# Designs tried in a protein design chat: VH-VL binders against Uncharacterized protein aq_532. Part 27

Target 1, 203 residues: Uncharacterized protein aq_532, of Aquifex aeolicus (o66814)
Amino acid sequence: SDYLLRAESLFSQLKDANAKEETPYLYGKVKGYYEAIKLYAVEYKEDRIKTLFTLMSKNTKKAVRGAYTEREPLTELITFEPRVYFEEYCDGIMDECFYEKHYEKEKFIELVDYFSLKRRVEFLRNHEGKYCAPFDFGMAEALFNAVSLELMQEKPDEKVLIALREKLEPILVMAEEKLRYAMKKELPCYRNRLSEHIGYWKP
Below, E stands for the ipSAE of ESMFold2; O stands for the ipSAE of OpenDDE; V2 stands for 0.75 times the mean of E and O plus 0.25 times the DockQ between their complexes.

## First folded at step 15 (VH-VL; framework fv_patecibart)

Design V5 (from S3 with heavy chain K59E, light chain S93T; at its last look DockQ between E and O 0.01; V2 from the best seeds 0.00; counts 0 for: pae E 18.1 > 2, placed apart)
Fold by ESMFold2, look of step 15:
Structure V5 (fold): chain C 203 residues (1-203), chain A 121 residues (1-121), chain B 107 residues (1-107)
Amino acid sequence: as target 1 above (203 residues)
Amino acid sequence: QVTLKESGPTLVKPTQTLTLTCTFSGFSLSTRGMGVAWIRQPPGKALEWLAHIYWDDDEYYYPALTNRLTITKDTSKNQVVLTMTNMDPVDTATYYCAHTEWSDYFPFDYWGQGTLVTVSS
Amino acid sequence: EIVLTQSPDFQSVTPKEKVTITCRASQSISSYIHWYQQKPDQYPKLLIKYASQSFSGVPSRFSGSGSGTDFTLTINSLEAEDAATYYCHQYYTWPYTFGQGTKVEIK
């Protein structure tokens, strides 16, 4: 609740700096964190809101500074790296062993199709998404970070995960379509950045 | 249950055009994200990707072969067709079609059994 | 194009021993690598996707790791049915390329 009003006040700083036009990637990221905060506010989860507000505030500061200096860096990507482990099965009579792979929090990982989301966001990040679809990519990245942070919780909330995924998917698709178009047409946003990442978003 | 099967001639003469058909079930190319790829393997050699086609008609070819390859689809028949012109004995290989999905960043998760195509007089 | 170099080209291993196969990319490919198993006279089968994620039905003895340029496939306790050629495959950038393969035999 108090964080929601504080989050809304950050937009006046962004407006004063013309951040939507000057730093569209960071503006999108700030907006994505704001949308995640609103989802958590409905569920009254203040502890999770504090973390998201800190990230939102940091990115707001970078957007304002970036608008002043005409610099727009990539900012944090938060990934959940689930522990993988093997269960050993041994036949003591035959003295033979075999293994079965498991992920921690496997239920929640499958609920949001986390590994697919991670690969899609990383693809955009590594293939000029910041330049070819800045607002959508920034927003998708923030919502993805929120998914990662929820998966890192001791007890992830399934309802929140579903809501985050449902908000993330259309934005992620839009970013992907814009990047695909830019790659196929060799638009300046993509062509000018070819030196290290040559390829197309689809195989 | 996803299945794919390659069909077409198993023997072609040098300079002829090869046409292979991949018939599949368990998915549709009208579904967003779905794609079919062609991969070949010369006897005793490594796998070589040739071409992809996706639900939105986007198509990709291995650059060195792009002038020789055409990939098309017939979504209503669940078929994808690969055409390769000017065949040469070095093109002798087992040709596979495979399913892929955009959302999994393009692994070839289900493969056909493959069809050996021999190029000789 | 990105060259994937596997090591070793060939490995003869006694049953129940650990097998490690490496794949080195000529430039960073993040985690956009898959591993395939091809048994003699069979079609390839997907084992590991996105560097470390097991495909459905893959035995737990198989695992993958790495990011950037260096990746490994590990078979923790080799079984007789694991005799095969293993390929890494990158989806990072076009054209998509395979490693040259690593043949694993039972000694």
Scores: ipSAE 0.000, ipTM 0.415, lowest interface PAE 18.1, mean pLDDT 84
Fold by OpenDDE, look of step 15:
Structure V5 (fold): chain C 203 residues (1-203), chain A 121 residues (1-121), chain B 107 residues (1-107)
Amino acid sequence: as target 1 above (203 residues)
Amino acid sequence: QVTLKESGPTLVKPTQTLTLTCTFSGFSLSTRGMGVAWIRQPPGKALEWLAHIYWDDDEYYYPALTNRLTITKDTSKNQVVLTMTNMDPVDTATYYCAHTEWSDYFPFDYWGQGTLVTVSS
Amino acid sequence: EIVLTQSPDFQSVTPKEKVTITCRASQSISSYIHWYQQKPDQYPKLLIKYASQSFSGVPSRFSGSGSGTDFTLTINSLEAEDAATYYCHQYYTWPYTFGQGTKVEIK
């Protein structure tokens, strides 16, 4: 894939710019997108690759230019909002009926346990995870975005979803552990988050 | 008899976070099918659904406000809490909590009296 | 989101007259609609559930009908106490949405 080659080039640019140390959140984000693109490349999903590449490119440019700092707002988060509908079950008359909640693409939502992922990512995002776990958090967001993007497809790819989930889960665990530890111990990265940084999301 | 009552600050400054508590009786959020929702109404305007929480911890938010809203429940206390961040004068409204249940076709059949929250400097 | 449009926005009616309020959904919502009555400085009260089922304690003069996209709330014979704003509400899909309301005044 041409996009895969270009993605490799972008990632190399980040390394050259020492982005891992200078902008670890963006580095994580770009790394996450790169990993997702590699997964999609195996499945020949060019449309998703293009979208992820665009996001990867944007974040790479920010990192390379030095225009993004930890004081700036968090970058994009893509969320899938499934249609929720109710099914009616009746035993005879209307007053004996009950309803059951269902989701659009429920199979795939359950496959990746999407709502759990979403809550976990949002937890990191809302509690300034980028300060205490910038790399892991960035990478988690990117992979989550890929999951969301896949779920938005008319026909989500099960194989890719599973692969993304498997890659995302360990990263989320690391990010969460780092953040929770920082919160519990009131580490400087967490304690100083409000005083030293401006312009991004606050609880 | 189902009853709900909203409590919290009635005056909030811009950019501050609003925390409202709904205390209810007559039902439990440990019971299958039970839910509690928050609905607000600006003065002289229509009703707006904000958030919903069910017995199974399933939560729903109005999409445009998702990043500002958090709904939680304490089943042991029969309370549901709504948190809304970055309040703005446009958020001035009467805030209601309401009961719903699946067995009764999901209506908001019981409401609190509502609490007027004014956002002003 | 599903948009509910009520009609009319306002009407002044003589007591004992028939009142008809319509609610149109931007898409089909089957029968997943409720109607509420809100009097001034009061909380909304459930009138009709599931398009046509009267809630407990609601006077018989109130009725609901419709399916799909078009729904109607009818007050067969308006009473003075019926002066209020009425709202339709869909629970077919998230997010839940309300109509803009119909204010009924007594002439």
Scores: ipSAE 0.000, ipTM 0.511, lowest interface PAE 12.2, mean pLDDT 89
ESMFold2 (binder alone), look of step 15: mean pLDDT 92; pTM 0.932

Design V6 (from S3 with light chain Y96R; at its last look DockQ between E and O 0.48; V2 from the best seeds 0.00; counts 0 for: pae E 3.3 > 2)
Fold by OpenDDE, look of step 15:
Structure V6 (fold): chain C 203 residues (1-203), chain A 121 residues (1-121), chain B 107 residues (1-107)
Amino acid sequence: as target 1 above (203 residues)
Amino acid sequence: QVTLKESGPTLVKPTQTLTLTCTFSGFSLSTRGMGVAWIRQPPGKALEWLAHIYWDDDKYYYPALTNRLTITKDTSKNQVVLTMTNMDPVDTATYYCAHTEWSDYFPFDYWGQGTLVTVSS
Amino acid sequence: EIVLTQSPDFQSVTPKEKVTITCRASQSISSYIHWYQQKPDQYPKLLIKYASQSFSGVPSRFSGSGSGTDFTLTINSLEAEDAATYYCHQYYSWPRTFGQGTKVEIK
């Protein structure tokens, strides 16, 4: 894929700019998108690759220029909003009918446990994970965005969803553990997040 | 389901040491993220946090009472013990133990019914 | 320590009226606040967590809002069973602290 080659180039540029140390949140985000693109490349999903590449490129530019600061808002979060419909079930015996609530693409939502992922990412976002787990948090958001993007497709790819979940889960665990520990112990990355914060917590 | 129950003396003399035990079920302090806290409430007054213990034996105390408070856990018995030395009538209160976990925004989501401790000569 | 100041200390309200309780922190605590309800001779029960999230089983008439230093607990339509003392609680920093409480009585 042309986009894959270009993505590799972008990631190389990011490394050359020492973005991992200077802008770890953006570095994580870009790396997350890069990993997602690689997964999509195996499945030849060019449309999704293009979308993720665009997001990767935007964040890469910010990282390379050093334009992102700790005071800037978090970058994009893509969330899937499933359609809700009701199905009627009637027993043929007493002519009693009841309605059950269903979600569009319920199979895929359950496959990746999407709402759980969303809650977990939102937990990190709400608690300012960029300070205490910038790299892991950024990467988690990017991969979550890819999951959301796939769920938005008319025909989500099951293999890609599983692969994304498998990659996202351990990163979420790391990010959550770092944040929770920092909160409990009131580490500098946590205590200074709303005041004078210089730099990011490094594991 | 999570349940907690406080036990100990309901009457303590001044200068004596209070020992309260929290016996709980539905969770274990061997599980990462779990914690138990002690909170007291004088009659007709506000809630006051006293101490907190986590699964990893990390402990926190109210600063003004740190020298008087000791919190310990016995994971095998599902118990947390609070000791408070040099009791004074001002320490008369209902004492609660409560469950918390860091995976759920750290609330005190489950409480014991509380035990009233009266300090009097 | 972080001091939480509630307002008012007491209010008597007619059923079906709206009740508003405020909690002000001595410093910014983001959204790291919980609300508890305590009825007479009962232990406190969790109502709202993280400023605005309803705890399981809590009626929809209860809601929370705010961030930074100013927080609000709202009862949209007061019911007789809502007579209680309400406490805000911060978990931003150690030591954990509570507000002084707001007693709500039914007229």
Scores: ipSAE 0.658, ipTM 0.865, lowest interface PAE 0.9, mean pLDDT 91
Fold by ESMFold2, look of step 15:
Structure V6 (fold): chain C 203 residues (1-203), chain A 121 residues (1-121), chain B 107 residues (1-107)
Amino acid sequence: as target 1 above (203 residues)
Amino acid sequence: QVTLKESGPTLVKPTQTLTLTCTFSGFSLSTRGMGVAWIRQPPGKALEWLAHIYWDDDKYYYPALTNRLTITKDTSKNQVVLTMTNMDPVDTATYYCAHTEWSDYFPFDYWGQGTLVTVSS
Amino acid sequence: EIVLTQSPDFQSVTPKEKVTITCRASQSISSYIHWYQQKPDQYPKLLIKYASQSFSGVPSRFSGSGSGTDFTLTINSLEAEDAATYYCHQYYSWPRTFGQGTKVEIK
């Protein structure tokens, strides 16, 4: 599609700015949105592609600017906040009633293990994932945002959710392993950031 | 539904080796991110962390006790074992095992009831 | 090794009043701190994780705040069942360490 070609052209801007080396978190995030766009292009879901392209483009502009200014902020984290409701169940044998807690879109939430993904991404975000595993964390964050956006749809697509989850898991694991190693070894990306400016992790 | 329970001797003599078993349910150490810790509390005193073991067999010990502590797991039995050598009366304490999850900020979110171990001659 | 110093060691507080417990770290630990409640003859229970995140099932009267070296646990309206010893716990570095505890009693 036209959006897919436009998404691919953004990488020329990133290459010119040396963003992969200078702003690896934002570069990873742009790459993650690109991977999500490719998944949606297979399913011909142009409305979702437009949203993801907008996010990809905004992060590309920040990566290019950040490469010039040597500053790389955290960008959007998109979380799906399901509504909670209760259903009454009465056991006629014991004449007892229970109120069973349910989430909006519960089966889709369970399909991708959404609450676990949210906790893992938030953990990385709160514990120097940007500095200790910038590329993998950025990419994981974007793919997680794509999962959240799909769950927000009126009718989430199960095939897309599964594909996003499958792409996300190995990247999330790699980010977690890099952070875990950095925390265990107290690498500069983790420990010394509290006392001085420290660059990105390189083992 | 996560539960943990400590078991082992309640009385040991100085120089003996203490072996404590933590048996748990509601989670598995085959699951990425899961861990079990041992914490002790001498009577009337503060909590003291002793050791951690994670699903991938990664292990951590309190530095001053590294030569005395061994932590192991049996994932199929849902058990973690702590061994502490050369027990001394100062090691008299309630010993707890606790669940922790690395990607959930490492809290000791679920604890066993504890077992009091008294070290005396 | 990171030392956590709690203040005060002991408080006797009138019901429904506010309780404030502080925990000071010997170096910056970002927000990598948890709080526990231990009632007499019971095992400790998690209250607050990551400085300010309430654990599941914890009453809303409990809150945590702070970053860097200074952290606070607040009970905004003390209930009788809140009489306990409270511990802070840092996970910034190895070894993991706890504060010495703050005992709260009903006046």
Scores: ipSAE 0.453, ipTM 0.793, lowest interface PAE 3.3, mean pLDDT 89
ESMFold2 (binder alone), look of step 15: mean pLDDT 93; pTM 0.943

## First folded at step 16 (VH-VL; framework fv_patecibart)

Design W1 (from V4 with heavy chain H52L T66K; at its last look DockQ between E and O 0.59; V2 from the best seeds 0.00; counts 0 for: pae E 3.5 > 2)
Fold by OpenDDE, look of step 16:
Structure W1 (fold): chain C 203 residues (1-203), chain A 121 residues (1-121), chain B 107 residues (1-107)
Amino acid sequence: as target 1 above (203 residues)
Amino acid sequence: QVTLKESGPTLVKPTQTLTLTCTFSGFSLSTRGMGVAWIRQPPGKALEWLALIYWDDDKYYYPALKNRLTITKDTSKNQVVLTMTNMDPVDTATYYCAHTEWSDYFPFDYWGQGTLVTVSS
Amino acid sequence: EIVLTQSPDFQSVTPKEKVTITCRASQSISRYIHWYQQKPDQYPKLLIKYASQSFSGVPSRFSGSGSGTDFTLTINSLEAEDAATYYCQQYYSWPYTFGQGTKVEIK
């Protein structure tokens, strides 16, 4: 894929800019998108690649600029909002009915345990993940965005969803563990998150 | 559904040790993120957090009572035990155990009914 | 420890009126605060988590807002069944702490 080659080029630009050290969150984001693009490239999903490439490019540009007064800004989080359906069940008596709730694309939602992923990613986003686990958090968000994007498709690809989930889960765990430790020990990355000095968590 | 239930003595003499057991269902402390906390409430007073134990055996205590508190878990029995030494009448309270999940904003989302523990000679 | 101060301590309200309970933290706690409802002779029940997220099964008349040091629990239209003591609780730092509680009674 042409986009894959271009994605490689963008990722190289980040390395040249020392983005891993200077802007670890954005570096993580870009890395995550790059990994997602590679997965989609194997499956020849050009439409998704284009979307992810656009996001990758935007984050790369921000990372290369690099100079932030308030550390790295949070970037996009894409969430899938499934439609909800209700099925009515009655026992033959007109007033004896109950409803069962169903989601659009429930099969795929369950396949990746999407709501759990969403909750965990949002938790990280809302609890200083940017500071205490910038790289892992950024990468997790990007991969989650890819999951959400796939679920938004008319026909989500099961294989891609599984692959994304498998890549995302370990990264989420890492991010969560770093954040948990930071909160527990009240590390500078957690307590001084509003300070002018960048104090990222280091293992 | 998540359920918790406190059990143990309801009457303790001063200087004795209180041992309370929280038996729960609907979740497991072998599951990452899960935790169980103990919270007490003296009659007519506010809630007071005492201790918390997580799936990975990570433990937290109220500092002022840390030297008197011990929290342990038995994952196979779905039980959490709280031990409090040197009980005093001031420790008379309803003791609750509650479920929490670390990755879900740390709320105490499910509670036991509580058990009233009276410390009296 | 972080001290949470609720206001007021007591409030008597007519049904259908709006109820506002405030919780002030001794220091900034971002949004790391929860609200609980405790009816007489019952265990506390979670109402709001993370300052503004409604817990499952909680009526829509309950809402939470705020960030930093000042937080608010609002009952848009008080129902008779809402007579209870309400507590805020922070998880920003150890130890976890509760407010002193706000008792809401029905006139």
Scores: ipSAE 0.863, ipTM 0.938, lowest interface PAE 0.6, mean pLDDT 93
Fold by ESMFold2, look of step 16:
Structure W1 (fold): chain C 203 residues (1-203), chain A 121 residues (1-121), chain B 107 residues (1-107)
Amino acid sequence: as target 1 above (203 residues)
Amino acid sequence: QVTLKESGPTLVKPTQTLTLTCTFSGFSLSTRGMGVAWIRQPPGKALEWLALIYWDDDKYYYPALKNRLTITKDTSKNQVVLTMTNMDPVDTATYYCAHTEWSDYFPFDYWGQGTLVTVSS
Amino acid sequence: EIVLTQSPDFQSVTPKEKVTITCRASQSISRYIHWYQQKPDQYPKLLIKYASQSFSGVPSRFSGSGSGTDFTLTINSLEAEDAATYYCQQYYSWPYTFGQGTKVEIK
């Protein structure tokens, strides 16, 4: 519970900086970490809460600084990279071998459809999600990071993974629909940012 | 494993309407993000994208051909149908259907073998 | 509509040599480009997506690079089976468009 009180104090700093309006991506990310912390508070998993609070604090500092400097950088994306191995099955009658691909923690990966989530978040990140759907993308990114961190645990909690996925999916869908609309209509958040990006890479 | 196959007439007379069916397996258009596109290739020439339909029935057409093209899906049959009206000899081409996924960078990652459609009077 | 211009139109290359194919877009398309290989009498096959990401099963000798308006497909040591026509394709803006193709033959 100490982390919940400290998290509420971070929102005071965000309000003072008008971060919701000035740095909506980072504001969304802070909000996403807060939602994850609340899920873990019921389970009294102090190490997970501490890690998420550290990330929340870091992004709050970036949001406050960004609001005053008019800079809103992309921040951390945390991905779980499972070990891959193959199991061999041979047919003694035909002397043929078949190989089956396996991942560590495969049932937890499948429980949340992790590789699909990772691809969807990376797609948004690579295609102006920060500018076309800043709040939703930021929040989705933080919740995705929480999923990755839980999958990294020695014994992932299935109830937490399901709860995180349930919170994440509608936010991801909203971000994707906003980006899809922006791309189809070629809104300035999409086309304007690409032009500036190209010019910024050349002195 | 994703597979697609085009079917329909291989010979069409000028002014007739072409109807092509793409039958696929290994994915469903009830799955969010999935789409099927039609691409054609005139003999000896480059690829030309024609139309695309997504799982949510969102549709895209090549603008110059928009008034001649209709794309529809039957999710229960795993089929996508392309109709093209007022066929002309310049429309002679191999017609392909292809799989794509919105959140996987929109590539045409799996293709049918193609069907050659000849328009001749 | 975005025009993709490939260079060269045709290239005859000795085995084991490096092949470079370029694709220039009529406007910036960031990294929103794919590359396809089409062997004679076959359907096209995806090689590279998002400028530089190899598709599953594509040999490591194939690579893609570039951003903005200029993109390159490289085959670092040409094999006999690489004789094909190569196409770039942009997905930055509707309608999707392809380059005119680059035919690569073995000398």
Scores: ipSAE 0.407, ipTM 0.771, lowest interface PAE 3.5, mean pLDDT 89
ESMFold2 (binder alone), look of step 16: mean pLDDT 93; pTM 0.942

Design W2 (from V4 with heavy chain H52W T66K; at its last look DockQ between E and O 0.03; V2 from the best seeds 0.00; counts 0 for: pae O 6.0 > 2, placed apart)
Fold by OpenDDE, look of step 16:
Structure W2 (fold): chain C 203 residues (1-203), chain A 121 residues (1-121), chain B 107 residues (1-107)
Amino acid sequence: as target 1 above (203 residues)
Amino acid sequence: QVTLKESGPTLVKPTQTLTLTCTFSGFSLSTRGMGVAWIRQPPGKALEWLAWIYWDDDKYYYPALKNRLTITKDTSKNQVVLTMTNMDPVDTATYYCAHTEWSDYFPFDYWGQGTLVTVSS
Amino acid sequence: EIVLTQSPDFQSVTPKEKVTITCRASQSISRYIHWYQQKPDQYPKLLIKYASQSFSGVPSRFSGSGSGTDFTLTINSLEAEDAATYYCQQYYSWPYTFGQGTKVEIK
């Protein structure tokens, strides 16, 4: 894929710009998108590669430009909002009915345990994980975004969803652990998160 | 169907600030992936992109004109506003706004009719 | 920035003849190019996207080809309504840029 080659180039540019140190959250995001693009490339899903590449490119540009005067800003979070429908079950004799709640694409939602992933990512986002786990958090969001995008497809690809989940979960765990640890111990990255001078937690 | 329309002054004096408004329909900048760009074309010359704004309020400017350009959106009104400071006769051009999606890949698929802006004393 | 150079700048063509417009990039841009048609006193309209894909409503006589640095827009049989200026545009790298345009007139 041409986009894969360009993605490689973007990632290289990011490295050259020391974005890992300067903008670790964005670096994580870009890396996450890069990983997702590689997965899609294997499956020849060009349409999704295009979308992910756009997101990757946007974040790369931000990362390369660096933080001007502001803190490293949060970037896009893409969530899948499944439609809900109720299925009616009636006994054919007594005419008594009950309703069961269902989600569209429920199979795929369950496959990746999407709502759990969403809650976990939102936890990181809402509790300012970008300060204490910027890289892991960024990467997790990117991969989560890819999962969401895949679920938005008319026919989600099961293999890609599984592969994305397999990449996302370990990173998500790391991000969560770092944030929880920082919160518990009130590390500087967390304690000073609202101040002008903040540092990123590094292992 | 997607439609865009440019509005604003057609005559600007040198050193003044140009403010153009793009009013669109058929899409929303609250929708993920949507973007609006401004492109200008001097009479008898080629096209030049100026600014870009996305659904998430991310903005991009032509580097050479960055310090003179400001782009904003009002999602509720389906409007995008371009401001260009310190206008010069060289900035005389037809100014277009255009629709785009995921701009790094998708082309400018829908355009406004354009508005001719003349910079003259 | 990437410079796109079109050739020729102008050509007058008899109806039903083949028209070829080239666009050369200052560096390789893979296939990341679009083509636009602009008729007199009109806004540019998307003609060919992604180097070779026709936009909706575009007649089959229009086609695009090329990769790397050299790209071609072809009108296999020119119609009177095809009198216009054609522009190539790259989206390989920021900032996006346009060619200088090729004006096609009917002889």
Scores: ipSAE 0.023, ipTM 0.580, lowest interface PAE 6.0, mean pLDDT 88
Fold by ESMFold2, look of step 16:
Structure W2 (fold): chain C 203 residues (1-203), chain A 121 residues (1-121), chain B 107 residues (1-107)
Amino acid sequence: as target 1 above (203 residues)
Amino acid sequence: QVTLKESGPTLVKPTQTLTLTCTFSGFSLSTRGMGVAWIRQPPGKALEWLAWIYWDDDKYYYPALKNRLTITKDTSKNQVVLTMTNMDPVDTATYYCAHTEWSDYFPFDYWGQGTLVTVSS
Amino acid sequence: EIVLTQSPDFQSVTPKEKVTITCRASQSISRYIHWYQQKPDQYPKLLIKYASQSFSGVPSRFSGSGSGTDFTLTINSLEAEDAATYYCQQYYSWPYTFGQGTKVEIK
């Protein structure tokens, strides 16, 4: 797995830049992509790894640059937008037609509870998750992106989807709990950020 | 379908304690993220929230009324109970319970029909 | 405590015309605002969450916009059933508060 070795080498660049401390959101995102790559490597899916490595590499470059420039932007959120179609069922006796809404890849969407994951990640993104739970949110966002990318495949892999979901859920819960606490206590990461220089959430 | 319904007395005397019960269906407070809130509306006036309770028993009270309010839940009965002590005629209002979900931006998205509580001696 | 001031308090509007309701916050609240509709003698109903996200089943003629201190609810083409009082609500800073309401009636 040449991509796995190359992915591991990117962490040397992150360590040299002190990215874990300086750009914790991007560090978390890089870590999340790395975890997804490891899951795919177990299944010997080299072509699917290439896309994740490209994303990991791009976010690594931004983390290193951000550590020097003290800027850490939000980066990509990849959402799977399933096509909707309606299945018509007509009652010939009463000459009535009924429509049932369906999504493409509905089985796989249900397998990972995709719409719930999307809503939860978007909520964190829209409510200062980057500042209040940078590492956990970054990692969750990357793992969510990996789920989206797998759902975009012609034939999504159930084993990979389950593994991604299992890794994603505890990290997503941790980010959510940190944000809940920050909102309730109105911590600087969530409140008054524009009027004060704030760091990331620290207990 | 999410539904909520308020129940309790409609007339109380000053200084008495008001107890209101919200009974709901279509969701459970055993589900992560779910919550129930109490909001009131004095006749002809704007909405005022009072208290929230979430699935994990996390509670919020309007600060000026904190000493008068208690919110509790019974997850198995799909009920949330609000008590408000030392009622006064200024507390006359329609009292609503409402559903909210934390990860869905926690608006009051589904409401009960409300119950008018009149405080008069 | 953040005060939400709605404008106007009241407006009478010809059917099919555009209705604009504003909500001004006493300090920046980012996009942390919801809008509710309350018809006479009814319980309130959620219309818009997070400044601009329509709630399920809300007609497309309703839209929300704004950020910071100035927010707008727009009804693009007023229908008779839209006669109601509209409330904004902030969830940026504790305690969370409602605006005073804007009553819209059909002219």
Scores: ipSAE 0.473, ipTM 0.790, lowest interface PAE 3.1, mean pLDDT 89
ESMFold2 (binder alone), look of step 16: mean pLDDT 91; pTM 0.908

